# Ledger of designs, part 10: VH-VL binders against q9umr5

Target 1, 268 residues: q9umr5
Amino acid sequence: SYKPVIVVHGLFDSSYSFRHLLEYINETHPGTVVTVLDLFDGRESLRPLWEQVQGFREAVVPIMAKAPQGVHLICYSQGGLVCRALLSVMDDHNVDSFISLSSPQMGQYGDTDYLKWLFPTSMRSNLYRICYSPWGQEFSICNYWHDPHHDDLYLNASSFLALINGERDHPNATVWRKNFLRVGHLVLIGGPDDGVITPWQSSFFGFYDANETVLEMEEQLVYLRDSFGLKTLLARGAIVRCPMAGISHTAWHSNRTLYETCIEPWLS

## First folded at step 1 (VH-VL)

Design a4a (framework fv_acimtamig)
Fold by ESMFold2-Fast, scan of step 1:
Structure a4a (fold): chain C 268 residues (1-268), chain A 122 residues (1-122), chain B 106 residues (1-106)
Amino acid sequence: as target 1 above (268 residues)
Amino acid sequence: QVQLVQSGAEVKKPGESLKVSCKASGYTFTSHYMHWVRQAPGQGLEWMGIINPSGDSTSYAQKFQGRVTMTRDTSTSTVYMELSSLRSEDTAVYYCARGYSKYLPGYYFDYWGQGTLVTVSS
Amino acid sequence: SYVLTQPSSVSVAPGQTATISCGGHNIGDKSVHWYQQRPGQSPVLVIYYDSNRPSGIPERFSGSNSGNTATLTISGTQAMDEADYYCQVWDSRTYVFGGGTKLTVL
């Protein structure tokens, strides 16, 4: 039998978005128990990411307890950051494959319709004024806003991403790293035609330098310092990179070719 | 209304052990880390260690490693700090303090218990 | 180990501005938090992350942090502000407190 699959949705999203993904899993791995977590749906997805992590943790614990052989996580967009933190704060997780669908693992720096809806008069160059305030850090999207021109403010004010990436010191860093390293496989998925995640290489731990030139994962200080275990995982052969062109942000969970190429092989 | 209520004052002899309790209320117990900080008479604040009420993971200041143990009971929303092999210099007020914040394990302490005075004398 | 240095005492007249310093090597690269402790009472958080004020703390309390010195400033100082003040940072898996400053309002 197949290990259970837990699905975590993204910003302004809900469990309904994954109906095609569930159909694909049922076709290729019949009998798989798939749980799409129905928490922080729609506007509730704007709640601080640490609050979301605690809620999802409470939901995930009984599922993991019932599956001694292990579980798989499929985490979409913002949900991939929730899952990153979840794996770090859980001392006893039994996750085999962590499948990250187009998640801004190093942060977001780009004008999108989501930001224009929330902050209509803001541009990406000015959003740091809102996001790096205490008020701004009460919104999930600001928890992973990463302005490469104000890295000092990002490091000081980010209450979430800078901490889970080990970019700023934290008393729990050693435990978070140990917990995260328990994962069997880290499957990174994303692509240049996403249109929302900026830079798209953020899904693969790449990000802008101060000149907005993208540096890949192996050039990042978090990788070089092995802050939460990326270098160790890569050396272990546990990191899978699966980029695909031609897929927009809202299509990662509903494209059959993407599923067959990047997701299906990791669902034992 | 966040409250941290500690056990009462104690008098101990050198070589004995101390166990102080801290009962939390007014918030989700497992959402915040709990710290222990002590203060000797007329002296400043000294950090002893931290416990994660969710998962029971702990980290102790090097000075107290081997002598201190922190535990929790989620059914009663209570954190405990046990200090063994007591010496006269362990005479202090012992505080539990909640780590910042509802969302983070904690770099700072937003709420403090009332303190437990422990006197170690022969 | 990292050390935070505070003056042992500061005196100020009522209505005047009190400043309490907290010295540390490159402390401007760290986040500084401040606690007020009245005699026989528990510490109370008055400033967190250098300059932020918790709900319920009067606007006359403010903070700054740059270079090798963090500063707690109390404008229009009142008798009720008389207390010991402690600065605190996180450093290399430990929490470090300053030695404390006794503020006298006379």
Scores: ipSAE 0.000, ipTM 0.413, lowest interface PAE 14.6, mean pLDDT 88
Fold by OpenDDE, second read of step 2:
Structure a4a (fold): chain C 268 residues (1-268), chain A 122 residues (1-122), chain B 106 residues (1-106)
Amino acid sequence: as target 1 above (268 residues)
Amino acid sequence: QVQLVQSGAEVKKPGESLKVSCKASGYTFTSHYMHWVRQAPGQGLEWMGIINPSGDSTSYAQKFQGRVTMTRDTSTSTVYMELSSLRSEDTAVYYCARGYSKYLPGYYFDYWGQGTLVTVSS
Amino acid sequence: SYVLTQPSSVSVAPGQTATISCGGHNIGDKSVHWYQQRPGQSPVLVIYYDSNRPSGIPERFSGSNSGNTATLTISGTQAMDEADYYCQVWDSRTYVFGGGTKLTVL
């Protein structure tokens, strides 16, 4: 039998967005138990990511407990960060494949309709004033805002991304790394035509340097220092990168070709 | 070594404004948040607000909303706190304090100015 | 609003151990910091993040935090330790101080 699949949605999203994905899984892997977690939907997805992590943890623990053979995670957009954090804080998770579906794994630095909605008067270059303020981190978007021009503020103010990345010291860094490394495979999915994740390479742990030149995962300090286990995962062949062009951000979970190429192989 | 040197004591009348300065040295001024904390005579410490390293973002305690303004000048490594519409109960020693956060959740004040006594009396 | 509760005063003989408590709802889930304030002086950080000592703070100062109570402990208390002590936490948008504890060395 196939391992259960748990799906975590993105910002301003809901379980309904994954109806096609469910169909694809059912067709190609009949009998698979798929659970799309309907937590923190809509505006509630603006809640602090650590709060979301706690909520999702409560939901996945019973599922994992009933699946001794392991489970697969499919986590979309903001959900990918939630899942990575989830795997970092859980010392007893049994995740085989962690599929990060167009997630800003290395952060976000770009204007989007989501940001304009929340901060209509803010531009990309000025969002640090809000996101790295004492109250900015109460919003999920700010939890992974990564301003390459204000690295000091990011490192000191980011209450989520900087911590799960091990970029800022914290008491649980070693344990979180150990926990995250329990994953069987890390499947990174994204592409240049996403239009939301900025830079799109963030889905592959690439990101801007101070000159806004995009550096690859292997050039990132978090990789070089293996702060949360990327270098170790890569070394043991546990990281899969699946880039695909021609897919917009809102289509990653609904594209059949993408599913067959990047998702299905890891649901066995 | 880190030093925070504040302006001298002031005497004010009700309705006036106070402006206290805090000159920082011994570290990268633009790397740390700065806080203002006051202490009324014989009373405890009361947090007033915070200003970010660049000076373009502030957050104030609800009690002082609309009445307090914090600014900073990078060129002089100085932070300012202005409190308007002074009342007798605003009589206190005002402290600037450097903020730091190594772990979350939690911020603390690792260095303090010498304090500025402001007396508000008719 | 989050509230921190400290005893108003604690007395200890020289050489004995002083214990100052800081009570708060689930304070064990927060990071607690402690400040010493001698008469006429500015506050000085003595413990940060529950149990860490800044450089220059004597080893006789220690801290712990669990459940609903954080504790500052001063072993081998000396006359110079006579001061007001404040606990402090961060709570969402604000910073919260305890009411302070006056430590008297008899």
Scores: ipSAE 0.023, ipTM 0.578, lowest interface PAE 6.0, mean pLDDT 92

Design a4b (framework fv_acimtamig)
Fold by ESMFold2-Fast, scan of step 1:
Structure a4b (fold): chain C 268 residues (1-268), chain A 123 residues (1-123), chain B 106 residues (1-106)
Amino acid sequence: as target 1 above (268 residues)
Amino acid sequence: QVQLVQSGAEVKKPGESLKVSCKASGYTFTSHYMHWVRQAPGQGLEWMGIINPSGDSTSYAQKFQGRVTMTRDTSTSTVYMELSSLRSEDTAVYYCAKSPRYFGSLTYNFDYWGQGTLVTVSS
Amino acid sequence: SYVLTQPSSVSVAPGQTATISCGGHNIGDKSVHWYQQRPGQSPVLVIYYDSNRPSGIPERFSGSNSGNTATLTISGTQAMDEADYYCQVWDSRTYVFGGGTKLTVL
């Protein structure tokens, strides 16, 4: 039998968005139990990411307990960051494939329609004033805002991303790394035509330097220091990268070619 | 519009060193990895190593470690492969090949190839 | 070291379907890429990530990968398809090529 699949949605999203993904899985892996978690839907997706991690943790525990052979995670956009934290805080997870669909793994720095809608008078250059305040850190999008021109403020104020990336110390860092390394496969998906995730290479642990030149994962201090296990996973052959052009941010979970190329091979 | 143009054929004697160039155009040079792959006459493809043009980091196949060096010049969008202590078994066509960005930093495939550089090592 | 095994040659009549296998231990857990090399020319990527075609590659080229065998399938084979075909995977420390299969269309 196929391992169960757990799906975690993104910002301003809900389980309804995954109708096509469920259809594809049913066609290629009939009988797979797929659970799309209906937590933090719509505006509730703005709640602090640590609050979301706790809620999703409570939901996934019974699913994992009933599947001794393991489970797969498919986590879309912001949901990919929730899933990263789940893998670190759960000392009992049995995740085989963690499939990250266009998630800003190193953070976000870009003028997108989502940010303009939420903060219409803010440009990417001045959003750090809001996000790196205690008030701003009560919003999920600010938890992964990563201004490359104010990296010192990001490191000091980020209550979520800087901690799970090991960019700032935390008492649980060693345990979080050990837990994360239990994952079977880290499948990273994204592409240049996403239009929302900026830089799009953030989905592959690449990010801007102070001159807004993208440095890839292997040039990041978190990789070089192996802060949460990326270097170890890569050496183990456990990291899969699947970039695809021509796919907009809201289409990653509804494109058949993307599914067949990047997702289907990792659902056992 | 991606093009990889390699330097011309070389004839070398055993013990000499080889330096092949590969000039890239039609894409952002520093955003994609470059590989070197060789093919001995009548034989299959053999991966030699990879270079990141942005960070100047390299990784080589164990067989070539200690004899091969890969470098780049971002001002001319050119990658170089140097192979030292040449022997007759190094006679081959040497290809540079571009990978798509972010198949890991170790890319999984080669989407565009240079035309190849024939290197003959004989006395 | 990881090894990919291909048949040395495959022969088909024009218009028939050619299948080229690539064997590897649990290769279905890896991503397989396929290259076509015509005599005297550089390799050309014809299939990437098991089953995807680059722009410009005819739809008669397809691929699959499961268990211990990946397969390149060429339907309606034409004389222009005569070439050596190589499968390739990445394995934890290196890039591994199969030995190549010579496709003859006669």
Scores: ipSAE 0.006, ipTM 0.392, lowest interface PAE 16.4, mean pLDDT 87
Fold by OpenDDE, second read of step 2:
Structure a4b (fold): chain C 268 residues (1-268), chain A 123 residues (1-123), chain B 106 residues (1-106)
Amino acid sequence: as target 1 above (268 residues)
Amino acid sequence: QVQLVQSGAEVKKPGESLKVSCKASGYTFTSHYMHWVRQAPGQGLEWMGIINPSGDSTSYAQKFQGRVTMTRDTSTSTVYMELSSLRSEDTAVYYCAKSPRYFGSLTYNFDYWGQGTLVTVSS
Amino acid sequence: SYVLTQPSSVSVAPGQTATISCGGHNIGDKSVHWYQQRPGQSPVLVIYYDSNRPSGIPERFSGSNSGNTATLTISGTQAMDEADYYCQVWDSRTYVFGGGTKLTVL
């Protein structure tokens, strides 16, 4: 039998967005129990990511408990960060494949329609004033806002991304790394035509330096220091990178070719 | 400084309900989970349940499912725990316990505790 | 259900080192927290995530966790350290406490 699949949605999203994915999984892996978690849907997805992590943890624990052979996670967009954090804080998870589907794993630094909606008077260059404020960190988007020009503020004010990345020292860095390393495979999916994740390489743990030059995963301090286990995962062949062009952000979960190429191989 | 001030001791009869309050101050009330833990006389600590910062989500220990209700009022920074169908074995000191602020709203431990509320259930 | 096992009591002379164990299956894979409860008082967090001290907790308190045993160590034990000590973990949507250990300072 196939391992259960747990799906976590993105910002302003719901389970309905994954109807095609469910069909694909059912077709190619009949009998698979797929659970799309309807937590923090829509506007509720703006809640602090740690709160979301807590909620999703409660939801996945019973599923994991009933699946002694393990489970697969498919986590889309913002959900990918939630899942990474989830795996970091769970000392007993049994995740085989963690599929990060177009997630800003290394953060976000770009103007998008959803950012304008939330912060109508702010620009990309000034959003740090809001996001790195005490009240700004109460919004999920700000939890992974990564301003390359204000690194000190990011490191000190980011209550989520900087912590799960191990970029800021904290008492749980070692245990979170240990927990995260329990994952069988980390499947990173994204592409240059996404249009939302900025830079798109963030889905592969690439990100801007101070000059807004995109550096790859292997050039990141979090990798070099192995702060949360990327270097270790790569060394043991546990990281899979699956870039694909021609896919917009809202199509990652619905594209058949993408599913067959980047998702299906890891659901066995 | 963080303070959790609970309501006073109560005496109840079997079959009745108790409702204990916990008023929080000294931190951002709407950013932290709250727990309830009880301790029977001469016994250890027993976790009862958790309520999220907004108050719209709760999780209870299996032992108390169907019998316990946790609520919170953001306007007064107060959390409530109600336990119905009281039994003599429900005699205990009831504590509210706060989750730490570090790591957002994650609740793996209890960094601050109320002073406790003694509830005696006796015929 | 996950079970944490503590000795019922530990005794030490003033100035000596007290060691309180907390046993659990593969507890080294979990994060362990410790609470001190003096007679008639509320519990106080003294160690969190195996070995970290909250602000205000004396340096003589330390913690470790490996294998099947977590340990709370109190060096230079003082009379004021006499209390019940509880270990605690999170497991499968529930919070689990040890049975508690009464530390007596002779």
Scores: ipSAE 0.013, ipTM 0.494, lowest interface PAE 10.1, mean pLDDT 91

Design a4c (framework fv_acimtamig)
Fold by ESMFold2-Fast, scan of step 1:
Structure a4c (fold): chain C 268 residues (1-268), chain A 122 residues (1-122), chain B 106 residues (1-106)
Amino acid sequence: as target 1 above (268 residues)
Amino acid sequence: QVQLVQSGAEVKKPGESLKVSCKASGYTFTSHYMHWVRQAPGQGLEWMGIINPSGDSTSYAQKFQGRVTMTRDTSTSTVYMELSSLRSEDTAVYYCARDLKYSYGFSAFDIWGQGTLVTVSS
Amino acid sequence: SYVLTQPSSVSVAPGQTATISCGGHNIGDKSVHWYQQRPGQSPVLVIYYDSNRPSGIPERFSGSNSGNTATLTISGTQAMDEADYYCQVWDSRTYVFGGGTKLTVL
């Protein structure tokens, strides 16, 4: 039989967004038990990411316990960051494939409709003033705001992303790295036509330098220092990179070609 | 050393089809996306499309959609570009080029083949 | 479709600084790559992602990109730099190349 699949949604999203993904899985892997976690839906997705990690952790523990052969995670957009943290904080996870669908793994630095709605008078160049405050860190989107022109502020103020990426020291860093390295496969998916994730290469652990030039994963200090295990995973052959053009941010979970190319092969 | 070696020059008549090969060596063939670019005599560069050698997935520029097909053979580390229904306007040097960042595709083109001159005339 | 505008030609004296512009609407929000093509030869990547230099490309090559203009700068220009230069971006569904700039070193 196939391993169970757990799905974690993104910002302003809900379980309903994955109906096509569930149809694809049922067609190619009939009998797979798929659980789409119906937590932090809609506006509740703005709650601090550590709060979301706690809630999702409580939901995944019983699912993993019932599947001794392992589980797969499919985590969309902001949900990919939740799953990053789950893999680090859980001493006993049994995740085989972690499939990250267009998630801002190194952070976000771009003007989006979500940011305009939440902070209508702010431009991306000025959002650091809001996001790197204690008030701003109470919003999930600010937890992964990564202004490349104020990297020192990001490192000191980010309560989530800088910690989970090992960019700032944390007492649990060694344990988090050990836990994360237990994953079987890290499957990274994203593309240039996403339109929301900025830079889109953030989904592949690339990001802007201070001149807004995108540096890829292998050029990041996080990778070079192996802060949470990316270099070790790549050397092990455990990182899968699956970029695809022509897919907008809200279509990653509903494109059949994307599913067949990037997701289906990793659902044992 | 990384190298892309293309098939030799061809002369075609209008209505025929063209198939150019590009053999890769010096790196893991399936680790890098491959692009095809053409250049008409005295003109600039024109992107035709991309192929992922690992999964054989392709994406083509709209202008060539329906006329171009890109394929690969992993046993020989070779990509192919086939262009059908040739016209005199298809006279150009055709290049294969490796995508710089194999994990992403759609980045810069770091290694280029030597080019294949295709002349279409009656 | 997205359009990249380059000057058709730029002339400099040996040892002087050459600047080649690449204009595009909000091009500063895109990643710009630059290629050098000598007559009868394949293009060579000289700058990628706005300002990064590939291994083997001389330090005198640099790039910048902000607002509506990306710029390739060649300091201490040498006769061997005489070539056509193309800027390039990815836009939505396609790669877009500039029309090319012929650099002459007299």
Scores: ipSAE 0.006, ipTM 0.394, lowest interface PAE 16.4, mean pLDDT 88
Fold by OpenDDE, second read of step 2:
Structure a4c (fold): chain C 268 residues (1-268), chain A 122 residues (1-122), chain B 106 residues (1-106)
Amino acid sequence: as target 1 above (268 residues)
Amino acid sequence: QVQLVQSGAEVKKPGESLKVSCKASGYTFTSHYMHWVRQAPGQGLEWMGIINPSGDSTSYAQKFQGRVTMTRDTSTSTVYMELSSLRSEDTAVYYCARDLKYSYGFSAFDIWGQGTLVTVSS
Amino acid sequence: SYVLTQPSSVSVAPGQTATISCGGHNIGDKSVHWYQQRPGQSPVLVIYYDSNRPSGIPERFSGSNSGNTATLTISGTQAMDEADYYCQVWDSRTYVFGGGTKLTVL
């Protein structure tokens, strides 16, 4: 039998958006038990990510307990960060494939429509003033806002991304790394035509330097330091990078070609 | 080539202030944090503080809090370190050092200035 | 405060392997950087993030870090390698240097 699949949605999202994905999985892997977690939907997805992690943890624990052979995670957009954190805090998770579907794994620094909506009076270049404040960190988006021009503020103020990345020392860093390394495979999916994740390479742990030049995963401090296990995972062949062009952000979970190429191979 | 050129040696008296300059060249000045490290004669290296690429944020070692000021001038690609209320134990070679990346707190220092000897004596 | 402990001195014959240790509580959980300082010169980064070599640093320099000890290894030690070597970490918003190790090539 196929391992259960757990799906975690993104910002302002709901389980409904994954209807096509469910169809694809059912078609190609009949009998697979797929659970789309309907937590923190819509505006509730703006809640602090640690709060979300706790909620999702409570939901996945029973599923994992019933699946001794392991489970697969498909985590979309913001959900990818939630899942990564989830796997970091769970010392007993049994995740085989962690599929990060167009997630800002290395953070976000872009002028997107959802940011404009939330911060209409703030420009991208000034959002750090809001996001790196105590009250700003009460919003999920700010939890992974990564301003390359204010890295010091990011490292000091980020209450989520900087911690799960191991970019700031904390008492659980070693344990979180160990926990995360329990994954069988980390499947990173994204592409240049996403239009939301900025830079799109963030889905592959690439990100801007101070000149807004995009550097690859292997050039990142988190990799070089192996702060949460990327270098180790890569070394043992556990990281899969699946870039795809021509897919907008809202289509990653609905594109058949993408599913067949980047998702399906890791659901067996 | 990438290099940091510091100001010349200074002789100071106790109670005075020193200000050392560090001119950067060969790279994008605004891309890197800058550190200051000192070394007393015959002693080891001691970190003093860090200044961010824009110059609007600094962090100093606790030992020097209230006594050290780091600034930078983008127009001249120069970083400054001022240390006030000098003591004899402040006699040291002072180094500016470029942070390997634009990261606060974790990066190594990949480029060093030639050092500035400051002697504090009555 | 976090403390890094280095031997005060290490001696090695030319061509032999020199090993310089840097001890610290759970230092394996930290990133360790190494600097070489020849007499009268500025420090030079020789290893960063435990085991990476900057451009221009000979391959005979290597680093490792696990448990409570980081190690700088110089294989085929040459006369020019005679210098003080410092390990460095970041801890609690401060940078910490070891006391330095004087490497003598006999």
Scores: ipSAE 0.019, ipTM 0.533, lowest interface PAE 7.7, mean pLDDT 92

